# VH-VL binders against Protein DJ-1 homolog C (DJ1C): the designs that were tried, part 1

All scores and structures are predictions.

Target 1, 167 residues: Protein DJ-1 homolog C (DJ1C), of Arabidopsis thaliana (Mouse-ear cress) (q8vy09r84to250)
Amino acid sequence: KKVLVPIGYGTEEIEAVVLVDVLRRAGADVTVASVEQKLEVEGSSGTRLLADVLISKCADQVYDLVALPGGMPGAVRLRDCEILEKIMKRQAEDKRLYGAISMAPAITLLPWGLLTRKRTTGHPAFFGKLPTFWAVKTNIQISGELTTSRGPGTSFQFALSLAEQLF
Structure headers, positions and changes below count from the first letter of each chain, unless a header shows other numbers; Kabat numbers aren't used for antibody chains.
F is the ipSAE of ESMFold2-Fast. E and O are both the ipSAE of ESMFold2, at different seeds. Each is the mean of both directions, binder to target and target to binder. V2 is 0.75 times the mean of E and O plus 0.25 times the DockQ between their complexes.
Where letters were taken out, [cut] stands.
The coordinates of atoms that the task and the answers printed are left out; those that the model quotes come from them. Centres of patches stay.

## First folded at step 1 (VH-VL)

Design I01
Fold by ESMFold2 at other seeds, look of step 4:
Structure I01 (fold): chain C 167 residues (1-167), chain A 120 residues (1-120), chain B 112 residues (1-112)
Amino acid sequence: as target 1 above (167 residues)
Amino acid sequence: EVQLVQSGAEVKKPGASVKVSCKASGYTFTSYYIHWVRQAPGQGLEWIGGINPSGGSTTYRRKFQGRVTMTADTSTSTVYMELSSLRSEDTAVYYCAREDYYDSSGYDYWGQGTLVTVSS
Amino acid sequence: DVQVTQSPSSLSASVGDRVTITCRSSQSLLHSSGKTYLSWYLHKPGKAPQLLIYEVSNRFSGVPDRFSGSGSGTDFTLTISSLQPEDFATYYCQQSYSTPYTFGQGTKVEIK
């Protein structure tokens, strides 16, 4: 099973590392991709993260899951990556699994139009930006191919839910 | 069997409020959205608004925004629509209808309708 | 607001006739998810509306094969290939692309 976890400047470290670790332990082939110009990026709390590849190397790959960590400005860096936007839109169009935790639902997925008619949760501080009719306050929300979650404190549950859906 | 059962007909005077109930059964209440649609005599169907029973989030058509309130009670699987400051043009049959949030299947099951009559 | 407009507002037909009703949206109903959010309903006096077609062309469970939907973007059609006595009713299209969700004005199909 192939998984993409993109990261960038200001990515939330707990959310990213838990995703990668849990999915790899479950047996997934996880690629950590930097949306920046280099493999090393600083997370939102000052942790240095080292990606496997740059996102440009992922442009033509097909993934069974693409999972987005949050963080500020991490979610904004992901939002502004055109390559990642194309990957994610293709993921959704082909009904393949994708996920977003914390700030990523409101900050990254919403501008891409990927929350239409999807029950969605997200970080409490950004919950008000989610489409009012579709927003829910669950720790984990599965809505078709999309899984969302709230933040660092739900990272394990988020990753385990994705692993269960993959296998 | 999926059912939506609405409360009975009501007669109200202008300026009053009405609260119509819609009790759901035969499915997981929090997995479907409930919409309210009305039809005034001689008129077409008009969407009023909708509610997500999981958490209570609502969306209303702008013309009703200051006068309508929708709520959900998950313990009784019931949605309520309250319309205040009633006018004679609010005379209509009011329907609740459900919509699957996973599939774009339209409104597959409807309540039987509730006639609300507003007259002086 | 996204508006949908039906044509004609009424028509007269005989049992066995082919009936075509059109629905035009003020903007495209094709979403980035690949779905087009247009549905058709049948409504008879004294009864609740009934779903016929969802996502442009998908017949709802139990809807007879004589009902079909087609179209894309902004222009949609409901076709009844051979009108039956029970088909005399008012038909509505509805967009659920964007709130407020809106119905067309209705098309009344009457016996000739």
Scores: ipSAE 0.006, ipTM 0.574, lowest interface PAE 10.1, mean pLDDT 90
Fold by ESMFold2, look of step 4:
Structure I01 (fold): chain C 167 residues (1-167), chain A 120 residues (1-120), chain B 112 residues (1-112)
Amino acid sequence: as target 1 above (167 residues)
Amino acid sequence: EVQLVQSGAEVKKPGASVKVSCKASGYTFTSYYIHWVRQAPGQGLEWIGGINPSGGSTTYRRKFQGRVTMTADTSTSTVYMELSSLRSEDTAVYYCAREDYYDSSGYDYWGQGTLVTVSS
Amino acid sequence: DVQVTQSPSSLSASVGDRVTITCRSSQSLLHSSGKTYLSWYLHKPGKAPQLLIYEVSNRFSGVPDRFSGSGSGTDFTLTISSLQPEDFATYYCQQSYSTPYTFGQGTKVEIK
């Protein structure tokens, strides 16, 4: 099962590392991709993360799951990556699994139009930016192929939910 | 058994307000959105708006914006629709209905309807 | 706003007749997810509306198989293959693609 976890400057380290570690332990082939111009990026709390590849190498790959960590400005860096936007839109169009935690639902997925008619949750501080009528305050929210969660404190539950859906 | 039970009929004068309740039972209240739909005499069905009970977020049809307020009370599993500045054209049967958005299953269960009559 | 228009506004039919009702949307109801947000309801005076069909062609649980839906994009059809006495009612299509969600004006099916 192939999984993409993109990261960038200001990515939330707990959310990213828990995703990668849990999914790899579950047996997934996880690719960590930098949306920056180099493989090493500094997370939101100062941790240096080393990606496996640049996102450009992922443009034409098909993933069983694409999972987005949050963090500021991490979620903004992901939002502004055109290659990642195309990957995610293709993921949604093909009804393959995708997920976003913390700030990523509101900051990254919403501008891409990927929350339309999807029940979603997200970071408490950004909950008000989620589409009214569709926003929910659950720790984990599954809406078809989309899974969302709230933040670092729900990272394990988020990753385990994705692993369960994947296998 | 899923039920939506609405409050009883109301007779109001123009300019007044009405608040209709819709009490849900037999399912997880916060897992379904509630829509309000009305039918005036001799007319078709008209969507008024909807509410997400889990967070209280609402969406209203523009013609009702400023006159309608929808609220939810999770402790009693009840949603309310309040319509103010009533006009004779607001005479209608008002329905609440639930919707599951995961499968786009339409409005599967409806309240029995509440007749609101607005007359001098 | 997305409008849906039904045709005819009324019709007279006998038990056993095949009845066809059309619904046309002012824009495509096909979402990028591949779902088309068009549903059909049955409504008898004094009763709450009842869901018949969702997502164009899916019968709701307990709806008899004489009811079927079809169509795509902007043009949709509800068919009753053999009208029964309990089917005399008003039928509505509804789009739930974008707010405000809108119903067709209704089609009254009457006993001939």
Scores: ipSAE 0.006, ipTM 0.549, lowest interface PAE 11.5, mean pLDDT 90

## First folded at step 4 (VH-VL)

Design e2 (from b17 with heavy chain S31D T59Y D100P)
Fold by ESMFold2 at other seeds, look of step 6:
Formats: structure tokens, sequence, C-alpha cells
Structure e2 (fold): chain C 167 residues (1-167), chain A 120 residues (1-120), chain B 112 residues (1-112)
């Protein structure tokens, strides 16, 4: 099972590392991709993260799951990556799994149009940006191919839910 | 058996408010959105808004923003639609309908309708 | 907002006729998930609307097979292959792609 976890400057470290660790322990082939110009990026709390590849190397790959960590400005860096946007839109179009935690639902997925008619949850501070009718307050929300979650405190639940859906 | 039972017909004066109830039974109340739709005499169907009973989140059509309030009572499996500052144009049959969260089966069950007449 | 427009506004037909109603959306109703959020409802005076077709072509449970839906993108069609006496009603298409959800203006099918 192939998984993409993109990261950028200001990515939330707990959310990213928990995703990668849980999914690898479940047996997934996880690629950590930097949306920046280099493999090393600084997370939102100052932790240096080293990606496996640059996102440009992922453009033509097919993933069984693409999972987005949050963080600020991390979610903005992901939002502004055209290559990642194309990967995610193909993921959704092909009915393959994708997920977003914390700030990524409101900041990254919403502008891409990937929350239309999807029940979603997200970070409490950004909950008001989610479409009011579709927004829910659950720790984990599965809506078809999309799984969303609230923040660092729900990272394990989020990652375990994705692992269960993959396997 | 899935059922949506609405409150009875109402006659109101201009400027008043009306509150219509929609009691759900036969399914898990918090797994479905509830929509409100009206039909004025000689007119088509018009969506007013909807409510997610799980958290009480609402979305109202702009035309009704500021005049409509929708609430849900999970203990009685009932949603309410309140329309204020009534005018003669609000005379209509008002329907509730459910929509599943988890698939797109359309709005499969509707209430029987509630006639609201605004007399001038 | 996404608008849907029906044609014709009304028609007269006899029992046994094949009836076709069209619905046109102001933008594509095809979601990136591959689903198309277009439904058809039947409405008789004094009764609640009834779901006929969802996701363009899926017949709701209990709906007779004389009802069928087709189309893609922005152009959709409801077909009644052999009109029955109980089919004289007003028919509405409806988009549930995005809020505000909107209905077509209706097509009244009357006895000829």
Amino acid sequence: as target 1 above (167 residues)
Amino acid sequence: EVQLVQSGAEVKKPGASVKVSCKASGYTFTDYYIHWVRQAPGQGLEWIGGINPSGGSTYYRRKFQGRVTMTADTSTSTVYMELSSLRSEDTAVYYCAREPYYDSSGWDYWGQGTLVTVSS
Amino acid sequence: DVQVTQSPSSLSASVGDRVTITCRSSQSLLHSSGKTYLSWYLHKPGKAPQLLIYEVSNRFSGVPDRFSGSGSGTDFTLTISSLQPEDFATYYCQQSYSTPYTFGQGTKVEIK
C-alpha cells in the first residue's frame, strides 16, 4: 500500500510524525515529500524534519492514501503547492483515500474544492471556516474517501483510522 | 419505518412568527441532515435551508438569512423551523425532508407538509 | 449559485405516451469524487414530494422501471417510457452539488 505524507515549512510535527510512524508500523510504504525546495524543513514548533523526496518526484505516482498534516504556515505551504493540488484532485477523482487533520481541512482542502458535500471536522480554531452545514465536531470523520480529524491530540486516532481503511 | 411527521396548519398575521416542527422516527436521527422546502401557491419547490442535527449546524438560503432559525432536539428527534417577520409571500406549504450524510441517495423521506397562511 | 432549468414548463400527454423532460444546470454537477448530484422528484397536489431518481440514473427503491434518468455534466433527462394514470404530476429536477440547493421550476405533466 503506497502512502504520501507531504510536509512543508511550519508543518505540525506531532501530526506528521504520528501519521508516518503509525502507517509504517501498519505495513504501508510511506513516502514523506517536501513541498519546499529542499528535503529538510522546519516544523511549526522548530523541529527539523527530513523528507524522503521532493514533491516533484511524486507528481506521476499513484498512492493508495494521501494524508495531509496541519500546522501553520504548513497548511498554507501545502495549499500553495500546485503539484500537490493536482495529486489530491486525482486522488479524489479516482476515489482513492485521502485525509487531512487540524488546519489542513479548512486551509488546504477547502480552497481546492475537496470538501464539497463532505462531512468534515478540523482544528477548533479554524472550525468556523468549514462549510457550516457539513462541519461536524467528531474527533474522526469519515466521509466517503475523505477522513478528517481535529488536531495533535487526535493524531493517533486519525492515523489508526487511515490504517484500518487501507488494510 | 422511517417517518417525518410535521405540526399542523397555521394561520398568522403579517409581522408574526411561525414555528413548524418535524418529528423523526424509524432511523438514527443524527445520521441525516434535515432540509426545509416550501411551495407557495402556483409556484415550484424552494429550498429554505437545512440543519445537521449532530451538532446543530445550519445553512440558510440567503433570501431567508436573518428571518429563519432551525433547531434540533435530539432527545425528542425533532427539528424546528421558525420563520419571523411573516409577509403574505410566505404563505406556502412547508416540508421537511431528510438527506443521508454517508451516501447520496437523494432526499428519500419527506414530511406530510404544513400549510402556513399569512392573512393580510 | 448553481441554477437548474427544466424544459418544458408543462406538457399534455396521453396514457401510454413516452415522456421526456430535460434539466440543464448552469455549471457541471460532476463532483471530483465521480458522483453527479442531480435528482428527480415527483409532486402531486396535497402530497409530499417523492424521490424518483438520484445521482442522475439511480432509481429509488420502489420506483417503477418505466422511470429512467440519463445525462452528464450539465444536461440531464427524465424519461417515462409508458405514461400511467398515476404519473400525471409535476416533476422537479434538483441539484445537491452545493448549497444553496436548487430545484428546477417544475414540469407539469397533464392529461391530454
Scores: ipSAE 0.007, ipTM 0.575, lowest interface PAE 11.1, mean pLDDT 89
Fold by ESMFold2, look of step 6:
Structure e2 (fold): chain C 167 residues (1-167), chain A 120 residues (1-120), chain B 112 residues (1-112)
Amino acid sequence: as target 1 above (167 residues)
Amino acid sequence: EVQLVQSGAEVKKPGASVKVSCKASGYTFTDYYIHWVRQAPGQGLEWIGGINPSGGSTYYRRKFQGRVTMTADTSTSTVYMELSSLRSEDTAVYYCAREPYYDSSGWDYWGQGTLVTVSS
Amino acid sequence: DVQVTQSPSSLSASVGDRVTITCRSSQSLLHSSGKTYLSWYLHKPGKAPQLLIYEVSNRFSGVPDRFSGSGSGTDFTLTISSLQPEDFATYYCQQSYSTPYTFGQGTKVEIK
């Protein structure tokens, strides 16, 4: 099972690391990709994260799951990555699993049009930016192939839900 | 089996409020959005807004923001739409309609309609 | 806001005629899922609107096969292959791609 976890400057470390660790323990082949110009990126709390590859090397790969950590400005850096946008749109179009936690639903997925008609949750501070009609306040929300969650405190639940859906 | 039954016709004066009910049956109430649509005499269909009964979140068309309130009572499987500061142009038949949460885009079941007449 | 525009506004036809109604959207209604969020409804005075077609071409349960939908992107067509007496009504297209959801102005199909 192939998984992509993109990271960038200001990515939320707990959300990213928990995703990677849980999915790898479940047996997934997880690729951590930097959307920056370098493999090393500084997370939102100052932790240095080292990606496996740059996102450009992921452009033509097919993933069983693409999971987006949050963080500010991490979610903005992901939003502004055109390669990642193309990967995610293809993921949704092909009905393959994708997920976003914390700020990523509102900041990253919403501008890409990937929340249209999807029940979603997200970080409390950014919840009001979600389409109000579709937004719910559950810890984990599955809506077809999309899974969303709220923040660092729900990171394990988010990752376990994705692992369950993969296997 | 699926039914949306609306409250009866109302006659109101300008400046008053009206509250229309839409009672759902034959399905799991919290698995579907409810939309409100109106049709004024001689006009087409106009979407007013909608409510997600799971959690009670609403979305109102900008034109109605500040005058419309939608609520859901899960214990009675009923959605309410209240329109305040009524004007003669609000005279219309008001419909509720359900929309599935899944990928289907069609609003498959509609209420019978409620005529609201605003007249001095 | 996404606008949808129907034509014609009205038409006169006889039982047995082939009828076409067009709907044009101000933006593509194609979602990244590959689905296109365009629906057609039939509406008779004094009755609730009835879903005919969803996602461009899918007939709703119980809708006769004389009703068909086609199109892509921004241009859509509802076709009634052989008009029946019960088909005299007003037809609306509707986009449900993006809020606010919008309906076409309607096409009244009347007996000639």
Scores: ipSAE 0.006, ipTM 0.556, lowest interface PAE 10.5, mean pLDDT 89

Design e4 (from b17 with heavy chain T59W)
Fold by ESMFold2, look of step 6:
Formats: sequence, structure tokens, C-alpha cells
Structure e4 (fold): chain C 167 residues (1-167), chain A 120 residues (1-120), chain B 112 residues (1-112)
Amino acid sequence: as target 1 above (167 residues)
Amino acid sequence: EVQLVQSGAEVKKPGASVKVSCKASGYTFTSYYIHWVRQAPGQGLEWIGGINPSGGSTWYRRKFQGRVTMTADTSTSTVYMELSSLRSEDTAVYYCAREDYYDSSGWDYWGQGTLVTVSS
Amino acid sequence: DVQVTQSPSSLSASVGDRVTITCRSSQSLLHSSGKTYLSWYLHKPGKAPQLLIYEVSNRFSGVPDRFSGSGSGTDFTLTISSLQPEDFATYYCQQSYSTPYTFGQGTKVEIK
């Protein structure tokens, strides 16, 4: 199964690394893609992360799952990446799995219109930006092809849920 | 200490409006949904609606839609509920209550209640 | 809309009695997270409602052990194992599964 995990400046390291590690251990073919101009990016807590490729190499690929880590400004960097937006919209249109943790639901997915009528959770500090009727307080929320989660403390649960859905 | 302190009792004539305040303290105001509930004499509890103080999104029970407005002032940590076109049947004690969207523990803290009396 | 109905509407009991109140929902309150969004409140005239039980069976902080909740799906029970003088009140179940959030009509527990 093919998985895309995009990262950028200010990506939350726990969320990204746990996601990648758990999915690879489950047998997924995980591509880590930088939305920046280089493969090495500094995460939100100062850890340097090395991506496999630049996001431009992923524009025409098809993934069984695209999963977004959070972090600030990481979620903003992902939001502002036009290539990633196109990838995610096609993922949703084709009813293929996608996920977002922490700040990414409110900061990244919401502006892209990908939370419409989806039960969604997210980071406590940004939970109030989610649509009130559809926002829920669960650690993991699955709503059709979309899976969301709350933050670094739920990263393991998030990744395991996605692995279960893939396999 | 978590507290929700409401404004004092009101006496109104039919057709008027009332605005009840609910001042929150002791917690992160924008991390909790605030609900409004009323109890008319001899009746049970009735949910009126709620507000997410982060961003101001509201949801009203249909029977109140068009007559109720809820607002939040994050600078004072205060939620307001305004009910217009008052009728005698709106006589009730009005309560605010908070709900945690992140760690549900029910509606754990309630205001002391505000009696609104509507009489001609 | 999800309705919850309580039984009985009132009851008379003595201090020390076991009291059981039931609440039925018009549909399942079980969320996909595995949580069930049913709560119980105690209400005395002139006082704010007080949370007793959330998520069917969890006692809120400071609630005495004599209060317990049980049930699943659509059928729920509040039990007071040994009624105390301060427990004479009206009890409400409440669903917070979906809007509009609704309360049962209340069960008034009176001294016999």
C-alpha cells in the first residue's frame, strides 16, 4: 500500500515520525515529501527531518493514503502548497483514504473544503475553528475516508488506526 | 476555580428583549462550548442553543431560531444570550453551562441561573 | 431529533431505600468512538443542575459512591443505592449525542 506523508518547516516531529514509522512497520510503502525547496526541513521543536523527495515529484502519483502531520507553522506550510492541495482534493474525490492530525484539520483541510459534513477532531488550541456541528472530542475520528486526531499524544493511535484501515 | 457567573434577575413586558450574561473564569474560555438551558415554572430543562466562543459559531434549537442571539466576548470571557419578542411562556430560569470539546465530562459547570419574568 | 424519556415521572421513597430511574433514547447514543453520550443531572429548585454521571457510568468529581449509572445503546439506568436526605430532588437524563440536545422530562424523587 502507498502512503504519502508531507512535511514542511515547522512540522510536528512526533506526529510525523510516529506516523511514518508505524505505517512502515505495518508494511506500507511510505514516501516522505517536503513541501519546501529542499529535502531537509526543521520541525516545530528544532529537529531536522530529511524527506525522501520534494512534493513536486508526487504530483501525478496515486496513493492509498495521504496523511498530514500538524505543527505550527507546519500546517500552514502544507496549506499553502498548491501541489499538495491538488493531491488531497483528488484523494477525496476518488474516495481514497486521507488523514490529518493536530492543527492540520483546522489549518490545512478546512480551507481546502475537505471537512464538509465530516465528523472531525483536532488540536485543543484550534478545535474551536472546526465546524461546530461536525466537531467531536474523540482521540481518533473516522468519517468515511477521512481520519482525524488531536495531537502528539494521540499520534500512535492515529497511525495504528490508519494502518488498520489500509490492511 | 471554574466559575460561570450570570447577570441578575430581569422583569420584562411582552414584546421586549432580554440579554443575559455569563462570565467565565478559571479556565481557557475558548476551549469550551457554552450552552443555554431554561426551566419554566413546573417544567423540565430545555436546551436553547450553544455557542463556540472560538470564532462565535452558534447553534439554536429551532423553536428559538429567529428570536435568540448568542455572542461571546473573548476579551472579557463573557457569553451573552439575547431573547427577543418575549412572551409570557418565556418566563423561566435561564442557565449557562460549559461543555468540554476535548475531554468530555458532561456539562460540568453551570451558572447560578437568571430568573426572567415576562408579565404584562 | 433524539428524544429521551424517563420512567417513572415521580416516586416516593424513604431514606435508605434503593432508587432506580430509567431513561430510554429514541435511537442509539453510541458514538463511533465507543463512547455513549448520556448524562444524569440532579436538580433542586433555586439551584443550578448538578452533573452526577457522564458517559453512562462515570461519576463526576465529588459525586458520592451511592450514585451509579449503567446501560447501553438506548436503555440506561441511574441507581441510588441508599437514598440520603439530600438526594430528594428531580433527576434528568440528557443526551449530548446530537443536536438538539435533549433532556428527559425529569423524575421527581420525594420523601415517603
Scores: ipSAE 0.000, ipTM 0.484, lowest interface PAE 15.9, mean pLDDT 88
Fold by ESMFold2 at other seeds, look of step 6:
Structure e4 (fold): chain C 167 residues (1-167), chain A 120 residues (1-120), chain B 112 residues (1-112)
Amino acid sequence: as target 1 above (167 residues)
Amino acid sequence: EVQLVQSGAEVKKPGASVKVSCKASGYTFTSYYIHWVRQAPGQGLEWIGGINPSGGSTWYRRKFQGRVTMTADTSTSTVYMELSSLRSEDTAVYYCAREDYYDSSGWDYWGQGTLVTVSS
Amino acid sequence: DVQVTQSPSSLSASVGDRVTITCRSSQSLLHSSGKTYLSWYLHKPGKAPQLLIYEVSNRFSGVPDRFSGSGSGTDFTLTISSLQPEDFATYYCQQSYSTPYTFGQGTKVEIK
């Protein structure tokens, strides 16, 4: 099973690393892709992360799951990546799994139109930006092909839920 | 007039599969989630999972993952629930019910129920 | 998982009695929208469940005025102000706040 985890400047380290580690331990083929111009990316707390590839190498690949970590400005860097937007829209159009944690639901997925009529959770500080009728106060929220979660403290639950759905 | 009409009763042997249909009419099929709920003899109501007929996205209660598959056919306004590897404890009445996306006014319309009996 | 627990499990009452059923959730069911996702259903033998109350206190279309719901946060109540013969049934509360959606254990209301 092929999984894409994109990262960028200001990505939340706990959310990204836990997601990658849990999915790889479950047996998934996880690709960590940088949306920046180089493989080395500094996370929101100053940790330097090394991606496997640049996002440009992922443009024509098909993934069983695409999962977005949060972080500020990490979620903004992901939102502004045109290649990633196209990958995610294709993922949703093809009814394949996608996920977002923390700030990514409100900051990244919402502008892309990928939360329409889906029950969604997210980081407490950004919860009020989610669609009023669809926002929920759960640690993990599954709504069709979309899974969302709240933040670093729910990262293990988020990753385990995705692994369970994938296998 | 909103209506959900389910397929008829089924008798199955352990290890077999069953596929129950739920045909919707009187409303815009793709604007409502469809949920499946069962009730075993002497037991309460148990949610199995649901489907968004717009696009076919599904979500299942964990205990049923790997054994349940839900699909939707928009051309016939019909939802299907297939349960595999049947056991005697799967004997129950199975219901479909709809849920509004925008205004979650409860699950307002239910199918008449389909009895599935698993016996040797 | 969000669990909801009903009390009592059964009761026996006469026509005209006031009946009260309680439902308690393991966590708050309040959304940021201000809505609270707690519903009540009536279930008679051989029939599909019927929606009575949604969002704690809103009566579904066609439900008689004798049915009312109340509560907030984690504690909810269904009241039947004057029990009628057709109200003999099992009543379920249900949370639709988050998946997995869960029903209470049920309250059987017997008429005698």
Scores: ipSAE 0.000, ipTM 0.463, lowest interface PAE 19.5, mean pLDDT 88

## First folded at step 6 (VH-VL; from e4 with heavy chain S57Y D100P, light chain H31Y)

Design f5
Fold by ESMFold2, look of step 8:
Structure f5 (fold): chain C 167 residues (1-167), chain A 120 residues (1-120), chain B 112 residues (1-112)
Amino acid sequence: as target 1 above (167 residues)
Amino acid sequence: EVQLVQSGAEVKKPGASVKVSCKASGYTFTSYYIHWVRQAPGQGLEWIGGINPSGGYTWYRRKFQGRVTMTADTSTSTVYMELSSLRSEDTAVYYCAREPYYDSSGWDYWGQGTLVTVSS
Amino acid sequence: DVQVTQSPSSLSASVGDRVTITCRSSQSLLYSSGKTYLSWYLHKPGKAPQLLIYEVSNRFSGVPDRFSGSGSGTDFTLTISSLQPEDFATYYCQQSYSTPYTFGQGTKVEIK
């Protein structure tokens, strides 16, 4: 099972590292990809994260799961990456699993149109940005191929839910 | 002086495999990607895939996925490309080339090429 | 996938001629960083490809100033202002914006 976890400047470290660690321990082939111009990026709390590759290398790969960490400006950096947007739209079109935690549902997925008719949750501070009828206040929300979660405190639950869905 | 020195020409039969080496010198081996590109007779350049020698991560063009394996040996500063289940259309000159991890400067240094002939 | 196409496929020219080769991509090669990922290579039979131009217009170290690149977005041009005997070769454009990385089909520049 192949998994993509993109990161960028200001990515939330707990959300990213927990995703990667849990999924790798579950037996997934996880690629950490930087959307920046280098492999080392500083997370939202100052931790330096080292990606496996730049996102350009991932453009033509097929992933069983693409999971987005949040963080500020991390979610914005992911949103602005055209290559990642194309990967995610293809993921959704092909009905393959994708996920987003914390700020990523509202900041990253919403502008891409990937929350249409999907029950979603997200970071409490950004909850009001989600479509009112579809927004829910659960720790984990699964809606078809999309899984969303709220923040660093739900990162393990988020990652475990994704691992269960993959396997 | 940056150099990429490849192994010598190979002649193979259909169904066999070939392993081409690319030895790097004159720079920090684990600070650059290595790509493999081939040119069949009378054809243009075709990218096969690449490897990050730091960590050994690989990316293959889809048409080669399942037939190509790339590895790196940091102790000898050498990358390898193995192509299996050879067909006559795999006859080509195979090149390695390096790419910086940072802002693009193009693929600045290339190996001399390795002719792989698949026949009979 | 990002495709690049060159024009012409071949041309005949004399020493001293001005030569222009065009490369078109199927999508913009401009990344959010402001960089554009289009390069030009020279290739002679029996030799390794040689980098001429990177990021559209930057000459690689040691490349003579008669070589110049230009363009933006999806349309790019390599120009040789005064063709020299060593310039008879095949030229390739290449996008390195995203995988699969692709080369143009090549332009063979032959002596007339």
Scores: ipSAE 0.340, ipTM 0.785, lowest interface PAE 4.1, mean pLDDT 91
Fold by ESMFold2 at other seeds, look of step 8:
Structure f5 (fold): chain C 167 residues (1-167), chain A 120 residues (1-120), chain B 112 residues (1-112)
Amino acid sequence: as target 1 above (167 residues)
Amino acid sequence: EVQLVQSGAEVKKPGASVKVSCKASGYTFTSYYIHWVRQAPGQGLEWIGGINPSGGYTWYRRKFQGRVTMTADTSTSTVYMELSSLRSEDTAVYYCAREPYYDSSGWDYWGQGTLVTVSS
Amino acid sequence: DVQVTQSPSSLSASVGDRVTITCRSSQSLLYSSGKTYLSWYLHKPGKAPQLLIYEVSNRFSGVPDRFSGSGSGTDFTLTISSLQPEDFATYYCQQSYSTPYTFGQGTKVEIK
């Protein structure tokens, strides 16, 4: 099973590393891709993360899961990556699994139009930006191919839910 | 001096496999991607795929998916490209080329090329 | 897939001539970082390809000043301001915006 975890400047380290670690331990082939100009990326709390590749190498690949960590400005850096946007829209159109935690649902997925008619949760500070009718305050929310979660404190639950859906 | 030295020419029959090597020297092997590109007689350059030698991550052009395998041996600073189920259309000169990791500065150094001929 | 197309496919010129080769991309090569991922290569028969220009207009180390690149978005040019005998070769543009990475068809420059 192939998984993409994109990261950028200001990505939340706990959310990213827990995703990668749990999914790899479950047996997934996880690619960490930087949306920046280099493989080394400073997370929101100053931790340096090393990606496997730049996102440009991922454009022609098909993933069983694409999972977005949050963080500020991490979620904005992901939102502004046109290559990642195309990957995610293709993921949703093909009804393959995708996920977003913390700030990514509101900051990244919402502008891309990927929350339409999907029950969604997210970071408490950005919850009010989610569509009111569809917003839910659960720790993990599965809505078809989309899984969302709230923040660093729910990162293990998020990753385990995705692993369960993959396997 | 940065150098990429490829293995010698190969002659193969249809259905066989070929494994081309690309030995790197003069730089930190695990700090650059390696790409493979081919040029069939009278044709332009065609990208095949690439590898990150640091972790062994590969990405292949869809046309070659399932027929190509790229590997890296960090102990010898060598990458390999293996192409299976060869056809006459695979006759080409195959090149390896280096790309910087964090800044796409073009593919600055290329190997000398390896002619692979597929004939009955 | 991002396609790049070169023009002309071949040309013949005299030493000292100004030569211009164009490359057009099927989509913008401008990334959100503000960088544009278009490169030019020179290829002589029996030799390894040689990087000339990266990111539209940056000359690679050791490339003579007579080579220059320009353009934006989808339209790019390589210019040789005063053609020299050693410049006969085939020239390729290449996009590295996203995979699959693609090269133009090539432009063969012949010196009379």
Scores: ipSAE 0.336, ipTM 0.794, lowest interface PAE 4.0, mean pLDDT 91

